# VH-VL binders against q8vl04: the designs that were tried, part 16

Target 1, 152 residues: q8vl04
Amino acid sequence: MKKQERQRYIKRLLSSNEIERQEDFVKLLRAEDIDVTQATISRDIKDMQLVKVPSATGGYHYSMPVQKQMDTEKKLKRTLKDAYVSYATQDKFVLIKVLPGNGPALATLIEAMHYDEIFGTLGDDAHVLIICKSLAMTLELQQKIQRLLSDH
Below, E stands for the ipSAE of ESMFold2; O stands for the ipSAE of OpenDDE; V2 stands for 0.75 times the mean of E and O plus 0.25 times the DockQ between their complexes.

## First folded at step 7 (VH-VL; framework fv_gimsilumab)

Design v1 (at its last look DockQ between E and O 0.32; V2 from the best seeds 0.00; counts 0 for: pae E 6.5 > 2)
Fold by ESMFold2, look of step 7:
Structure v1 (fold): chain C 152 residues (1-152), chain A 122 residues (1-122), chain B 107 residues (1-107)
Amino acid sequence: as target 1 above (152 residues)
Amino acid sequence: EVQLVESGGGLVQPGGSLRLSCAASGFTFSSYWMHWLRQVPGKGPVWVSRINSDGSSTYYADSVRGRFTISRDNANNTLFLQMNSLRADDTALYFCARDSYYGSGSYYFDYWGQGTPVTVSS
Amino acid sequence: EIVLTQSPVTLSVSPGERVTLSCRASQSVRSNLAWYQQKLGQGPRLLIYGASTRATDIPARFSGSGSETEFTLTISSLQSEDFAVYYCQQYNNWPLTFGQGTKLEIK
């Protein structure tokens, strides 16, 4: 089977499944009468630039690059919907208060978004402190946060 | 003396395109964030877009996102605004402005040009 | 969106008078407020930022005060070159907003 055709099948598998391991690709393709080696799958993953993204269960699964970013944003919105209390800004700082126990999860999701505005993020049990690169970028991040909070 | 001179405004039909330029002099252009703002007569200015010092980062008002593109040529001290898919509500006097903070941004503007008029009508 | 309401809309005054211009924000902007002067055919000129800090080369007769939602620009002794339109601008919340302006005209 041609490389392009095989990669189309891989895309379809990703849209329908959370695939955590390379051998699961081999198994699923074999179920559709497509016989490939794990070495071939490893090369396809590299060629397609597949990434691993967090699963709800705390593991990781493969995703297309654009799907990874969208999946992380959905999780970020859900976490904010479930746990958000308030936020405040001062100079280069954004401080988000959340229900106890939710700070680390929120901080991890914010880091995974790779926002250009952010210099760094620290979390404790009930807070996330975001340090922005400049005063202006704090304003830009504020807009992003407002959009995330208003999308419920 | 800091000078900003806009050009390229004019009359254009809805759906058309226009490219604005801003010639900068009297300061180290490559060290400042630059902005575009616009103003309808009788109203206050409205922020449109910004570009950071080296051009690596841009940001846009929601009303123009996807239609306007800010860029800069630091070798020739020139700021640009490419305006596509123009609408009647883009009609305004367009200003380039220097961000007040050296090397980074503040979103208040210490020097503005004289403005170049853009009219979008059939 | 934070609405900045300036008052009065127009003020007729003579040189030498003390002038006070008002800017009210619909929500707190803390001290993240700037004032500009704009003359016909020119771009705005930054007067004040941070509610009260004069910009470079701005005469001492200009002063700003206020915080949260109520701000004033004061010209302690109006000069003939001060007749213009004055705008306030907040940079506390997205989107950035300007007031509608106060026109200072000669009596």
Scores: ipSAE 0.038, ipTM 0.621, lowest interface PAE 6.5, mean pLDDT 88
Fold by OpenDDE, look of step 7:
Structure v1 (fold): chain C 152 residues (1-152), chain A 122 residues (1-122), chain B 107 residues (1-107)
Amino acid sequence: as target 1 above (152 residues)
Amino acid sequence: EVQLVESGGGLVQPGGSLRLSCAASGFTFSSYWMHWLRQVPGKGPVWVSRINSDGSSTYYADSVRGRFTISRDNANNTLFLQMNSLRADDTALYFCARDSYYGSGSYYFDYWGQGTPVTVSS
Amino acid sequence: EIVLTQSPVTLSVSPGERVTLSCRASQSVRSNLAWYQQKLGQGPRLLIYGASTRATDIPARFSGSGSETEFTLTISSLQSEDFAVYYCQQYNNWPLTFGQGTKLEIK
């Protein structure tokens, strides 16, 4: 599994579990037939800048950096506001057309959001191609995009 | 045999709350995305909400976002829909439905319950 | 949103007859269309998905065809248990949408 996919999975795990230790990530991922080491998870935690937050039952669990996510989302919305031209969907594909020069930046921001719907993204000068995991995921991503665009 | 049985419907005043339940049996509940849909008599169904297999991802129709919360208890094979701030236009027969795809989502539904009626009226 | 228009609204037919129901989409939904049967007092039952694939345990007399904007559900020989409301549903674009239904009633 590629890093980006793994990190999206980690994000998903965080949404459904109160994960206290790095070892727990490894166990959960392996339970899903994802081969991963604690070293890899450690790197992912650093890359994703996960933070530990208090648990309702005491102790701490890992969580996504809320502020960073908010900042990233704000940047994403701003980029769409400034650069968006159009988007289209086809099966598992979402093609976003942007003003020239904005494709890579938008792609980076989208990746930084770690959307579970996404298998992968590609960005060129004026486009972002998003490959979703399924048609259903495309629909959900489309809904998400529409919400973002509504904030123009 | 796959079975879905909704409950929790009833009469409630505007602004009130209800919690719907859907008891699932006859399949590996935790392996399927689940949905809530609603239907006004004489009209077609309307999609309301979706939850993925482990509950890590939820989506809502615009009309219910912020008011409804979908959740699931995989240990007890139960799907829930917490409905707050209910409005008259939420009145409908509410169905739980199984997403057709095993372990993923398709957004067509291979099994439905019989529905539980929700009436929001003063 | 994609509007699905079903026709006719009501169809009176007799057992044994060939029945053809139509579903028209306001824009292309490719083949991402499902058909459901709903009997009075029951939840919908999936008949067809992918426009033409019959769901599990659905009798062979049910068939779906079409693509893009025009779809058809055919019952080759109507049985007494087939009197119900039939809905089409698209899952190609958000939001998901259903048709208004076609009611099959006994002549």
Scores: ipSAE 0.026, ipTM 0.679, lowest interface PAE 4.5, mean pLDDT 91
ESMFold2 (binder alone), look of step 7: mean pLDDT 95; pTM 0.960

Design v2 (at its last look DockQ between E and O 0.49; V2 from the best seeds 0.00; counts 0 for: pae E 18.4 > 2)
Fold by ESMFold2, look of step 7:
Order: structure tokens, then sequence, then C-alpha cells
Structure v2 (fold): chain C 152 residues (1-152), chain A 122 residues (1-122), chain B 107 residues (1-107)
């Protein structure tokens, strides 16, 4: 399993569980047939900048930082507003064209969102190619992109 | 282990309504996309509807759009299918199924219930 | 929509035989094909996904192959518990579709 796909699973585990200890991540991932070590989880926690927040039961549990999620989405929306040219879909592919020089920034921001629909993302100077896991998930990602392209 | 149990099927007149339920256990229900499928004996299953993890998005086969409503209650680990304006060609065994990916859609199904029969006849 | 045509419709075989079931798609589905086993009174059981990847707890005698429009499910040494109906399913295009099934029965 790739690091990005594993970290997507970790994000989903956090949304559905109050996880207090790193070994509990390993247990829950193994229940999904993802075999990882505690060392790998420790690096993922650091890479994802997970924080411990108070739980209803008097302890602490891991969570995605609210500030980081808002910052990333704000940057993604701004990048699209400033540089977006067009997009097209074909089968499992979404190709986003941007003004030259903006492809790497957009690709990095899309990766940082950890969208479940995405198998992988590849960018060049003026394009980002998103490979989705299925045709149906391509349509769902397209809806998310359309929301980001809308001004509020 | 993962378990899905459908209920609420029965015999109904054309134009009538039924509400199907699917009780889920053995997994984090709120993290999985869920589907309804149906099967006429001697034929392959036919996809009917799906709902994403938090219930914010629903999708339907053309043959049922506007008549069927999929919903979920994540607090009680239950999936629902409200079926209105039923027709004879809705007669089938109805299954709930779990999408195989955690937190997203893969659109192949690793766990199915036993099915609940729906018969629509005059 | 994509039509999946399975052959044969019924196959009479004895335990111990090697069995190959076919699924033909009306247009390319890449490798986005799954196989299911269904016994009387039960829901389908996932055997294979991605054309060739065995699902959890599926015996090694089951294998899948193929891509694009031509797919096969092979049972390398048929056991008595393998008599059932087998379905292929594509998940490349909406709507998702299944084949009509192959019934595997004891000779």
Amino acid sequence: as target 1 above (152 residues)
Amino acid sequence: EVQLVESGGGLVQPGGSLRLSCAASGFTFSSYWMHWLRQVPGKGPVWVSRINSDGSRTYYADSVRGRFTISRDNANNTLFLQMNSLRADDTALYFCARDSYYGSGSYYFDYWGQGTPVTVSS
Amino acid sequence: EIVLTQSPVTLSVSPGERVTLSCRASQSVSSNLAWYQQKLGQGPRLLIYGASTRATDIPARFSGSGSETEFTLTISSLQSEDFAVYYCQQYNNWPLTFGQGTKLEIK
C-alpha cells in the first residue's frame, strides 16, 4: 500500500473512532487488511501533524488539526480561483488545466486534501492529472472540484 | 464478523409502498458506502441505489429514480429504502451490500445480506 | 449500459475437475471486473475483484484472469461445496451491471 492511500485510511479512522494510542491505529488498520508497524504509524502521525484533543470520556484522542484542514482547503480554493483554466474528464481521469507555473502547487494541495476518490495525482507545469479509483468516484470528485470552483 | 440483515419486504399491490431496512453490525457502518441491489430468480443482480458515508449524497438507477429513496441512520447502524409507486417489475429479492472500500466507493461488494423478498402483484 | 454475457449458462461437472467459466463484456471494462458465488438461499459471496485479485478467505483454487472484454474464472480442483451459481460484475461504467450467471451443477 502507498503512503498516501494508508494516510487516507488513517484520516477515515479518525473520523469514525476516538483513537487514544498508536497501537490502536495498528489494530484498526489490520482489521482492514492493512499491515503496518507502530514505527510507520508514528511517522504518519508526525507527517500528518495529528494532534491530541480532549475526548468526552476524560482522556485525549488523535484528530486532524482543524486549522490545517481549513488552511489547505482555503489555499486550494484560492489557487483554483486564481489559476484555473479548464478541466475535462475521461473514464477514471480528471485533467485540470491551469495557468503556467501553477500545476505543482495545485497537485500538492490536492494531495494534502487526502480525497478518498483519488488513486494518484501527477502534475506538470500547467496541468494536473488526477487518476480516480473508479468511474463512479471520478464523478464524485468532479462534484467536489465544482464546489471548490464556486465563489461564496 | 460483518453482518447485514434486511427486513421489511412483503406482498403489496401495484402503486403501493414498502420501507426496507438493513441492520448492520461488525464494522464501522458510518465509514462505508452502502448499496441496495435486487435480483429476480434465475437472473443476475441489478444495482438499485447507493448512499455515501454521511448520507449527504444518494444515487439511483433510472428505473427507480423519483420512486425510491435511500437513507441511513448512522446512530443506529441502519440503512433504509423507501419504495413508492411500486410496479410489478419491482418484484425481486432485495439485498443491501457494503461497498468494499473504507471511506469511499469501489463499487464491488464484499458483504451482502440474505435478502428480503418484495412481491408486487394485483 | 455494458452487457456481460456469461458462458456456459449451465455446466455439469464432477468434483476434482478443473473448471473455467467465461464472462464477455460488450465493451472494455479494463480490469474492473468482480466474480461472485451464490448458493441457494444466500446472498452473493465476493470471490475475485480487479479481474484477478482473490478476496479475503477465498480458497486458492479460485483464480481470475482477463482484461478489457474477455474474462475467466477458474476453479483448479472442484470441491463438492463449489456447486453454485457464479456471476461476473463490471464496475467500470455506470450503471453497474452483472452477468446472467453460470450454474455449476454436479454431474
Scores: ipSAE 0.000, ipTM 0.500, lowest interface PAE 18.4, mean pLDDT 85
Fold by OpenDDE, look of step 7:
Structure v2 (fold): chain C 152 residues (1-152), chain A 122 residues (1-122), chain B 107 residues (1-107)
Amino acid sequence: as target 1 above (152 residues)
Amino acid sequence: EVQLVESGGGLVQPGGSLRLSCAASGFTFSSYWMHWLRQVPGKGPVWVSRINSDGSRTYYADSVRGRFTISRDNANNTLFLQMNSLRADDTALYFCARDSYYGSGSYYFDYWGQGTPVTVSS
Amino acid sequence: EIVLTQSPVTLSVSPGERVTLSCRASQSVSSNLAWYQQKLGQGPRLLIYGASTRATDIPARFSGSGSETEFTLTISSLQSEDFAVYYCQQYNNWPLTFGQGTKLEIK
C-alpha cells in the first residue's frame, strides 16, 4: 500500500476508534489485510503529527492534531478563496484551475487533508488534478469541494 | 469471528412499516461503514442504503429515498433500517453488509449477514 | 446505471475441473470489480476485490482477472464446496450494481 493511502486509512481509523498504542494501528491494519510494520506506523505517526489526547475512560489515545487540521482547512479555504478560478469533473478526475502560482500549494493542502475519496493528486502552476478512487467517490469529493467553495 | 445477524423481517401490507435490525459482533462496529442490500430470489443483490462510521452521513438508492431511513447505534453494535410506505416491489431478502476498508477502494462488502425476509403483500 | 452481464447463466461441471466465469460491464468500471460466492441459504461471501485481489481466507484456487469491461473469475480446480452462485459487482459508479449471477452445479 502506498504511504498516502495508508495514512488516509490511519485517519479513518482515528475517526472511529480510540487507539492507544502504535501496536493497535498495526493490528487494525493487518486485520484488514494491510501489510504494515510498527516502524512504518511510527513514521506515519510522525509524518501525520498525531497527538495523544485524554480518553473518556482514562489514559490517552492518538488523534489528528486538531489545531493543525483546523489551520490546514482554513488555509485550504483561504487558498481557494484567493486563487480559485474553476473546477470540472470527469469520471474519477477533478480538475481545479487556479491563478498561476497556486497549483502546488493547493495540491499540498488537499493532500494534507487526507480525504478518503482521493487516490492521488497532481499539481502544476495553475492546476490541481485530483484522481478519485471511483466516480462514486468523485461525487462525494465534489460535494466536499463545493462546501469549501461556498465559504468564499 | 465477524458476524452480522439481521432481524425484523416479516409480512406487511402495502403502506405498512418495518424496522430491520442488524446485530454486529466480532469487530469494531463503529469503525466501519455499513450497508443494507436486498435480493430477490434468483436475482443478484441490489444496494439499498449506506451509512458512515458515526452515522453523520447516509445515502439511499433512488427507489427507497424518502421512505427508508438507515441509522446505527454504535454503543450497541446495531444497524437499523426503518422502512416506511412499503410497497410490493420492496419484497426481498434484506442483508446488512460491512463495507470493506481495503486501500484500493470502498463500496464492496467483505461480510454479509444471512438476511431477513421482507414480504409486502395485501 | 452500469449493467453487469455474467456468463454463462448456468454451468454444469465436475469436481477437479477448471472453471472460468465471465462478467461484462456495459461501460468501464476500471478495476473496481468484486466477486462473490453465495451458497443456498447464505449471504454472499467476498472472493475477489479490485478485479484480481483475493479476499482474506479465500483459497488460492480462486483468481480474478480483467479490467475496464471484461472480467473473469477462475477456479483452477473445482472443489465440492464450490458449487454455488457467483456474482460480480462494480463499485466504480453509483448506483452500485451486481450481475445476475452464474450458477455452478454438479454435472
Scores: ipSAE 0.016, ipTM 0.605, lowest interface PAE 6.9, mean pLDDT 90
ESMFold2 (binder alone), look of step 7: mean pLDDT 94; pTM 0.955

Design v3 (at its last look DockQ between E and O 0.03; V2 from the best seeds 0.00; counts 0 for: pae E 4.8 > 2, placed apart)
Fold by OpenDDE, look of step 7:
Formats: sequence, structure tokens, C-alpha cells
Structure v3 (fold): chain C 152 residues (1-152), chain A 122 residues (1-122), chain B 107 residues (1-107)
Amino acid sequence: as target 1 above (152 residues)
Amino acid sequence: EVQLVESGGGLVQPGGSLRLSCAASGFTFSSYWMHWLRQVPGKGPVWVSRINSDGSSTYYADSVRGRFTISRDNANNTLFLQMNSLRADDTALYFCARDSYYGYGSYYFDYWGQGTPVTVSS
Amino acid sequence: EIVLTQSPVTLSVSPGERVTLSCRASQSVSSNLAWYQQKLGQGPRLLIYGASTRATDIPARFSGSGSETEFTLTISSLQSEDFAVYYCQQYNNWPLTFGQGTKLEIK
């Protein structure tokens, strides 16, 4: 499994579970037939900058960094505001056209959001191609993009 | 344990209205997308509508768009389906179902209620 | 809409037997295919998602395979509690659609 896909999965697990230990991630992923080591999970945790927050029942569990998510989203909105030209959807694909020089940066920001709708992204100088996991997911991502562009 | 309990079904005349409810328990209701589906006896389920976690986004099957309204009360862990302009082909057992993914739409359903019957007949 | 065709419509089997159910999609659904079990008087129960991943607390005797347009649900050794109707469901395209179901009944 690719790192980005694994990390999106981790994000989803975090939402669905109160995960206290790194070993718990491994167990949950293995339950989904995803072969992963604790070392890999440790790296992902660092890369994703997960934080531990108090649990309602006591103890701590892993969570996404709220501030980082907010910052990334703000950057994403700003980039779209400054560089957006147009977007179109076809089947599982979303093609965003941007001003030259902005494609890679936008693609990076989109990846950093870890949207569950996305299978992968590609960026060139003036485009970001988003591959969604399904046509149904494309609809959801489109709505998300529209929300981001609402303040454009 | 996760539990979904539908209610509000019954007999109604064509053109009438009905409001279904689904009481959710055993999970953080406000964090999950929810769906309504319906099933005619002897046939497979048919997807009807979905609502995201905070109710800001809804989607409907073509057959019910403009007539049905899905909504939710997260404070009371309740999902609703307002059905207006009912017609005979709306007759079915109506299920509420939880979307499998926390905070996202997976579009497959890990928990279902037992259903509430709706019969539209003159 | 994508039409899912399940086969056979009805299957008479005995406990202990290996069972194979088929689901064919009218067009590609990638791996966005789920399987459900529904017993009389109950709502469906999720068995498989992503074509091949077992849902939580689903016995190992249930397995799913396939991609694109051809999918299979296998019960390695049928148990008495497995007699029910089984549905496949695609979530690749709107609208979401289900198959017509396969009924497993006791021989």
C-alpha cells in the first residue's frame, strides 16, 4: 500500500476509533488485510504529526493535529484563491486548472488534506489531476471543492 | 452496541405525507453519515437518500427527489425522512442505515435497523 | 444505473458444503462492491466491503473476491445460521444499487 493511501486510512481509523497505542493501529490495519509494521506506523504518526489527546473515559488517544489541519486548509484556500482558473469532472477524475507554476503546490496541499475521496493526485505546472476512489466519491469531492471556492 | 430503530411507518393514501424517524444509539451519531433505504418484499434494497454528519449535505434518488427530505437531529440522535406526495410505488419497508466510515461517505452500510413499513394505498 | 445480477437466484445446499455466489455488474464498479446477508425479519448485515474485506465480527468462512464486473462471495463451509438471502451492492456510481439477491435454502 502506498504511504498516502495508508495515511488516509489511518486518518479514517482515528475518526472511527479511540486509538491509544501504535500497536492498535497495526492491529486495526491487519484486520483490514493491510500488512504494516509498527515502525511504519511510527513514521506515519510522525509524518502526520498526530497528537495525543485526553479520552472521555480517561487516558489518551491519538488525534489529528487540529492546528495543522486548519493551517493546511487555509493555505489550500489561499492557493485556490490566487491560482484557480477552472475545474472539471469526468468519471472519477477531477481536473483543476491553475495559473502556471501553481500545480505542484496545489497538489501537495490537496494531498496534505488526506481527503478520503481521493485515490491519488498528479500535478504539473498548471494542472492538478485528482483521481477519486469512485464516481460517487467524485460528487463528494466536488462539493468539497465548491465549498473551498465559495470564498474565492 | 450500535442500534438503529425506525418508526413512523403506516398506511397512507396516495398524495399523503408521512414522517419516518430513526433512533440511533451505541455510537457517536453526529459523526456518521446516515442513509435511508427501502425494500419491497422479495426484492433487493433500494437506496433512497443520504445525509452527511452535520446535515449540510443531502442527496436523493431520482425517484424521490423533490418529494422526500432527509434530515437529522444530532442532539437527540435521530434521523428523519419526510415523505410528501406519496405514491403507490413508495410502498416498502424503510430502513435507516449507518454509513460505515466515520466522518466520510463510504456508501456501504455497516448497520441497519429492522425497518418500518410504509404502505401507500387508496 | 449499474445493474447487479446475482446468480443463482436460489441455491439449495446442505450444511458443511462450500457455497459460491456470483454478482455481475453491467459496467465496471472497480472494487467498490459490498456483500450483505439478510435473514427473515431482519435488516441486512454487512459481510464484505471493498470486494474482499470482511466486515467486523464476520466469520472467516466468508470471503469475497473479484473486481470490475465479476464478483464472488464464498462460504467455505456452510453453517446452519447461514441460510438467508445474500445481496451484493455497488458504491462506485450513483445511484447506489443492489443485486436482486441469492437465497440460500436448506436442501
Scores: ipSAE 0.076, ipTM 0.675, lowest interface PAE 1.8, mean pLDDT 90
Fold by ESMFold2, look of step 7:
Structure v3 (fold): chain C 152 residues (1-152), chain A 122 residues (1-122), chain B 107 residues (1-107)
Amino acid sequence: as target 1 above (152 residues)
Amino acid sequence: EVQLVESGGGLVQPGGSLRLSCAASGFTFSSYWMHWLRQVPGKGPVWVSRINSDGSSTYYADSVRGRFTISRDNANNTLFLQMNSLRADDTALYFCARDSYYGYGSYYFDYWGQGTPVTVSS
Amino acid sequence: EIVLTQSPVTLSVSPGERVTLSCRASQSVSSNLAWYQQKLGQGPRLLIYGASTRATDIPARFSGSGSETEFTLTISSLQSEDFAVYYCQQYNNWPLTFGQGTKLEIK
């Protein structure tokens, strides 16, 4: 099973369960016929930046980092508001032009969003090149960019 | 034979809710992105929403985001669209459609259902 | 938003004739253009994708051509089952758009 596919299952488990321990991920995935090691789950927790949140019944459970994701999105919107010039797309590529000096900040923020549509991101002083996983995902990324630009 | 059959349409008041269903057969449903589109008579279709193969990722047109929820039940080969806070401009024939390219999708649609009508009026 | 303009709006034609339908995009869509056929009471049927590639089980009489802003759908020998409305769709830019349709009618 690919890492991205496994991490999507983990996200679904979190939406349906309050999971307190890493071994509970293993148990729940095995109940769905998915065998993973606890070491793999530990690495996924780090990669997904899962946090522990107080449970209504006491103790703590794993959750997606909602506040961290919102902070990054606000910075991304601000950077686009301040520096965005244009974007263009061709096939799997999105090229965003920004005012000089802003490319690295934008590229870093886009990477921190962990958009599923993106295979990779490369920036220079005044551009960010985004390589998407498919034409369909390039279309979806265009809509995300349009939404980010339209909230001002 | 690939088949898609929509149901659940009807007449509803503004602000009301409907849940559309799409029964799929003749293909490996869990391997394909699925979409909802809608069409006002005399006009071309308009894309509404999609859901990826395992249901972990959803996407919506701006006009319905926050009001509509797409979901799927891969065990029973069924696609759903929960439509809340309906407005008059949601009136249309609603189609479920299979994305032509599985995995990451394509946004062109090789099989469509017959459509289920939704009318939103007082 | 990319506007797709189809012409003619309506075309009256007899079986056996060669038919050419046009789709013009307001901006380049590369070759990311699909064609659909829609009969009354049915959902659209995919005919062509990538401007020129026939979809599964589409008869050879249907062919597509063009790129960038100018596209055509050709039906080389019209059959009685081909009377329908035809739509083009671009999937190059968000949002996705369809043309307004060309109605093929008998006689």
Scores: ipSAE 0.181, ipTM 0.643, lowest interface PAE 4.8, mean pLDDT 88
ESMFold2 (binder alone), look of step 7: mean pLDDT 94; pTM 0.956

Design v4 (at its last look DockQ between E and O 0.35; V2 from the best seeds 0.00; counts 0 for: pae E 5.1 > 2)
Fold by OpenDDE, look of step 7:
Structure v4 (fold): chain C 152 residues (1-152), chain A 122 residues (1-122), chain B 107 residues (1-107)
Amino acid sequence: as target 1 above (152 residues)
Amino acid sequence: EVQLVESGGGLVQPGGSLRLSCAASGFTFSSYWMHWLRQVPGKGPVWVSRINSDGSSTYYADSVRGRFTISRDNANNTLFLQMNSLRADDTALYFCARDSYYGSGSYYFDYWGQGTPVTVSS
Amino acid sequence: EIVLTQSPVTLSVSPGERVTLSCRASQSVSSNLAWYQQKLGQGPRLLIYGASTRATDIPARFSGSGSETEFTLTISSLQSEDFAVYYCQQYRNWPLTFGQGTKLEIK
C-alpha cells in the first residue's frame, strides 16, 4: 500500500476509534489486511502531524491536527475560489479543471485533506484528476466538492 | 438470513416528532452502511438519509436536512431516524435499507425492511 | 436531478411470456443503474446492479442491459411470482433517484 492511501486509512481509523498507541494503529490496519510496521506508522504520525488529545475517559488518543486541517481546508477553498473552472465526474473519476498553473497546488491540497473517498490524485497544469475508491465514493466526494464550491 | 424490521411509525401532527427504529439481524450490522428511504403509495422510493458503518458520517436529502437525524447503535444492531418538525409531505412508508457493499458504500440497496408508516396530518 | 422514466407504466402479461421493461435517464448514468422488484406489502428486492449484474439469489430469467441513458430489464419467461412493480434506480449523481415504476399484472 502506498503512503498516501495508508495515511487516508489512518485518518479513517481516527474518525472511528480513539487510538491511544501506535501499536493500536498497527493492529487495526492489520485487521484490515494492511501489512504495516510500527516504524511505518511512526513515520506516518509524524508526516500527518497527529496530535494527542485528552480522552473522555481519561488518557490521551491520537487526532488529526485540527488547526492544520482547518488551514488546509481554507487553502483548498481559496484555491477553488481563485482557480476553479469546472468539474465533471465519470464512474470513479473526478476531473477538476482549473486555471493554468493551479493544478499541482490543488492536487496537493486535496491529498493533504486525506479524504477517504480517494484512491489517488493526479495533477497537471490545469487539471486535477481524482480517482475514487468506488462509484459511491465518487458521489461522496461530489458532495464535498459542492460544499467547497458553495463557500467561494 | 438478513432481516430489517422498522418500527416507530404512526400518526403525528405537523410540527411533531417521531423516532423510527430499524432492528437488524442476520449480518454484521456494524460493517454496513445503512440508509433510510421513504415511499409514497403508488410512487417510487425516495432516498432520505445515509449513515456510514460507525456513524461518523451522515448525509441527508435536501428535503429533510436540519430536521432529520440518522444514527445507529451498533451494539444493539439498531438504526434510528429522529424526525423533527414533521410536515405533511413527510407522509410515507419509511424503509431502512442496507447498503450493498461490505464496509463501504455502493448506494444501491440489497436488503430492505417491510417499512413503517408515517402519517403527518392535522 | 436525474429523472428516470420507466415504460410502460403498466404491462399486462401472461406467465411464460418474455417481458421487457425500459428505464430512460434524463442524462447519462453510465452503468450506475439498479433494478428492484417490489411486491405488494413488501419492501423492494434488489434484482440487478451495475446495469447488468444479477444480485445474489436472483433467478437467471432476470437480466439487465443498457448504459448511459437507456436501460432494459428482461424477464425471459415470466413466472407467477414475478407479478409486481419494478423500479430502476440511478446512483450516478446526487440526488439518488428512482423511476416511477412499471407494474406487471396478470393478463
Scores: ipSAE 0.025, ipTM 0.648, lowest interface PAE 4.0, mean pLDDT 90
Fold by ESMFold2, look of step 7:
Structure v4 (fold): chain C 152 residues (1-152), chain A 122 residues (1-122), chain B 107 residues (1-107)
Amino acid sequence: as target 1 above (152 residues)
Amino acid sequence: EVQLVESGGGLVQPGGSLRLSCAASGFTFSSYWMHWLRQVPGKGPVWVSRINSDGSSTYYADSVRGRFTISRDNANNTLFLQMNSLRADDTALYFCARDSYYGSGSYYFDYWGQGTPVTVSS
Amino acid sequence: EIVLTQSPVTLSVSPGERVTLSCRASQSVSSNLAWYQQKLGQGPRLLIYGASTRATDIPARFSGSGSETEFTLTISSLQSEDFAVYYCQQYRNWPLTFGQGTKLEIK
């Protein structure tokens, strides 16, 4: 079974089950005639970036990282609110100026958002340079930045 | 002979909904990004929304985000704009337009339809 | 938001004349400027993109020039079909903006 197909089954299991242990993934997949080892499941958990979240019944269970993405967006908005100075564009480049010391944190948060418009991001102490995939995508990224800056 | 023909405009009350259609012919519709723009008489056009070639990616002006939905049916060469929660300032002539780039986007538009009027008034 | 200001607002001319239309941007748009012609009851028609490149099938009498904040559209010998409203559009910065238009009328 291909890795992508197996991981789709894992996502389906997470949608309908609160799975606390890696062994439970193996058991549930075997019930669907999918033989996997715990080593394979451990790699899948890492690759899919699954997280443990509190269960309503106590303890923790695996979940997709949707809450992690929301937390990243909140941190990005906060970092921009606290440190943003200006931005400018040139061709496929967006240059964000921030208060000194904030460039690396901002660059890391932008990378963690995985925006489709971005080819790559590079930061120094007071700047973040974003390289976009096209002129059109540079325009779309500008709108995303404007939304992030205008959210209270 | 590229042709774009909009339809579905009309008079609607604030808070109402309309669905615009754009029939495309004379080009490979499924290879182009498509856009909606709108124009108040006496003013320049205002960009509203775009959809990429296969419909997997959409984008909206802030003034319509959350209220309008762009979609396409590549089998029938048709572009759509579902407009919900309409406001008086959505009143305009609505155009569909083809992005000038083949397979990607440029945000300048080489072919436009003739427009369909939308009036939002009580 | 980049404001594009076109001048003149209205220009009355006769066929055969040379006309020059202006578009001024409130901030630099580099060369990311397009020109459109819009006739009564029709959608805009792309004339020029990249400030100076004629679009497909646009007659050579149309030419564009300029960069940064000041742009011109020139029609070297006005034809009867050229009476319309002309718009400039920038695609340098979000949001996209168009000018308010220049109406070219028959004298």
Scores: ipSAE 0.164, ipTM 0.644, lowest interface PAE 5.1, mean pLDDT 89
ESMFold2 (binder alone), look of step 7: mean pLDDT 95; pTM 0.959

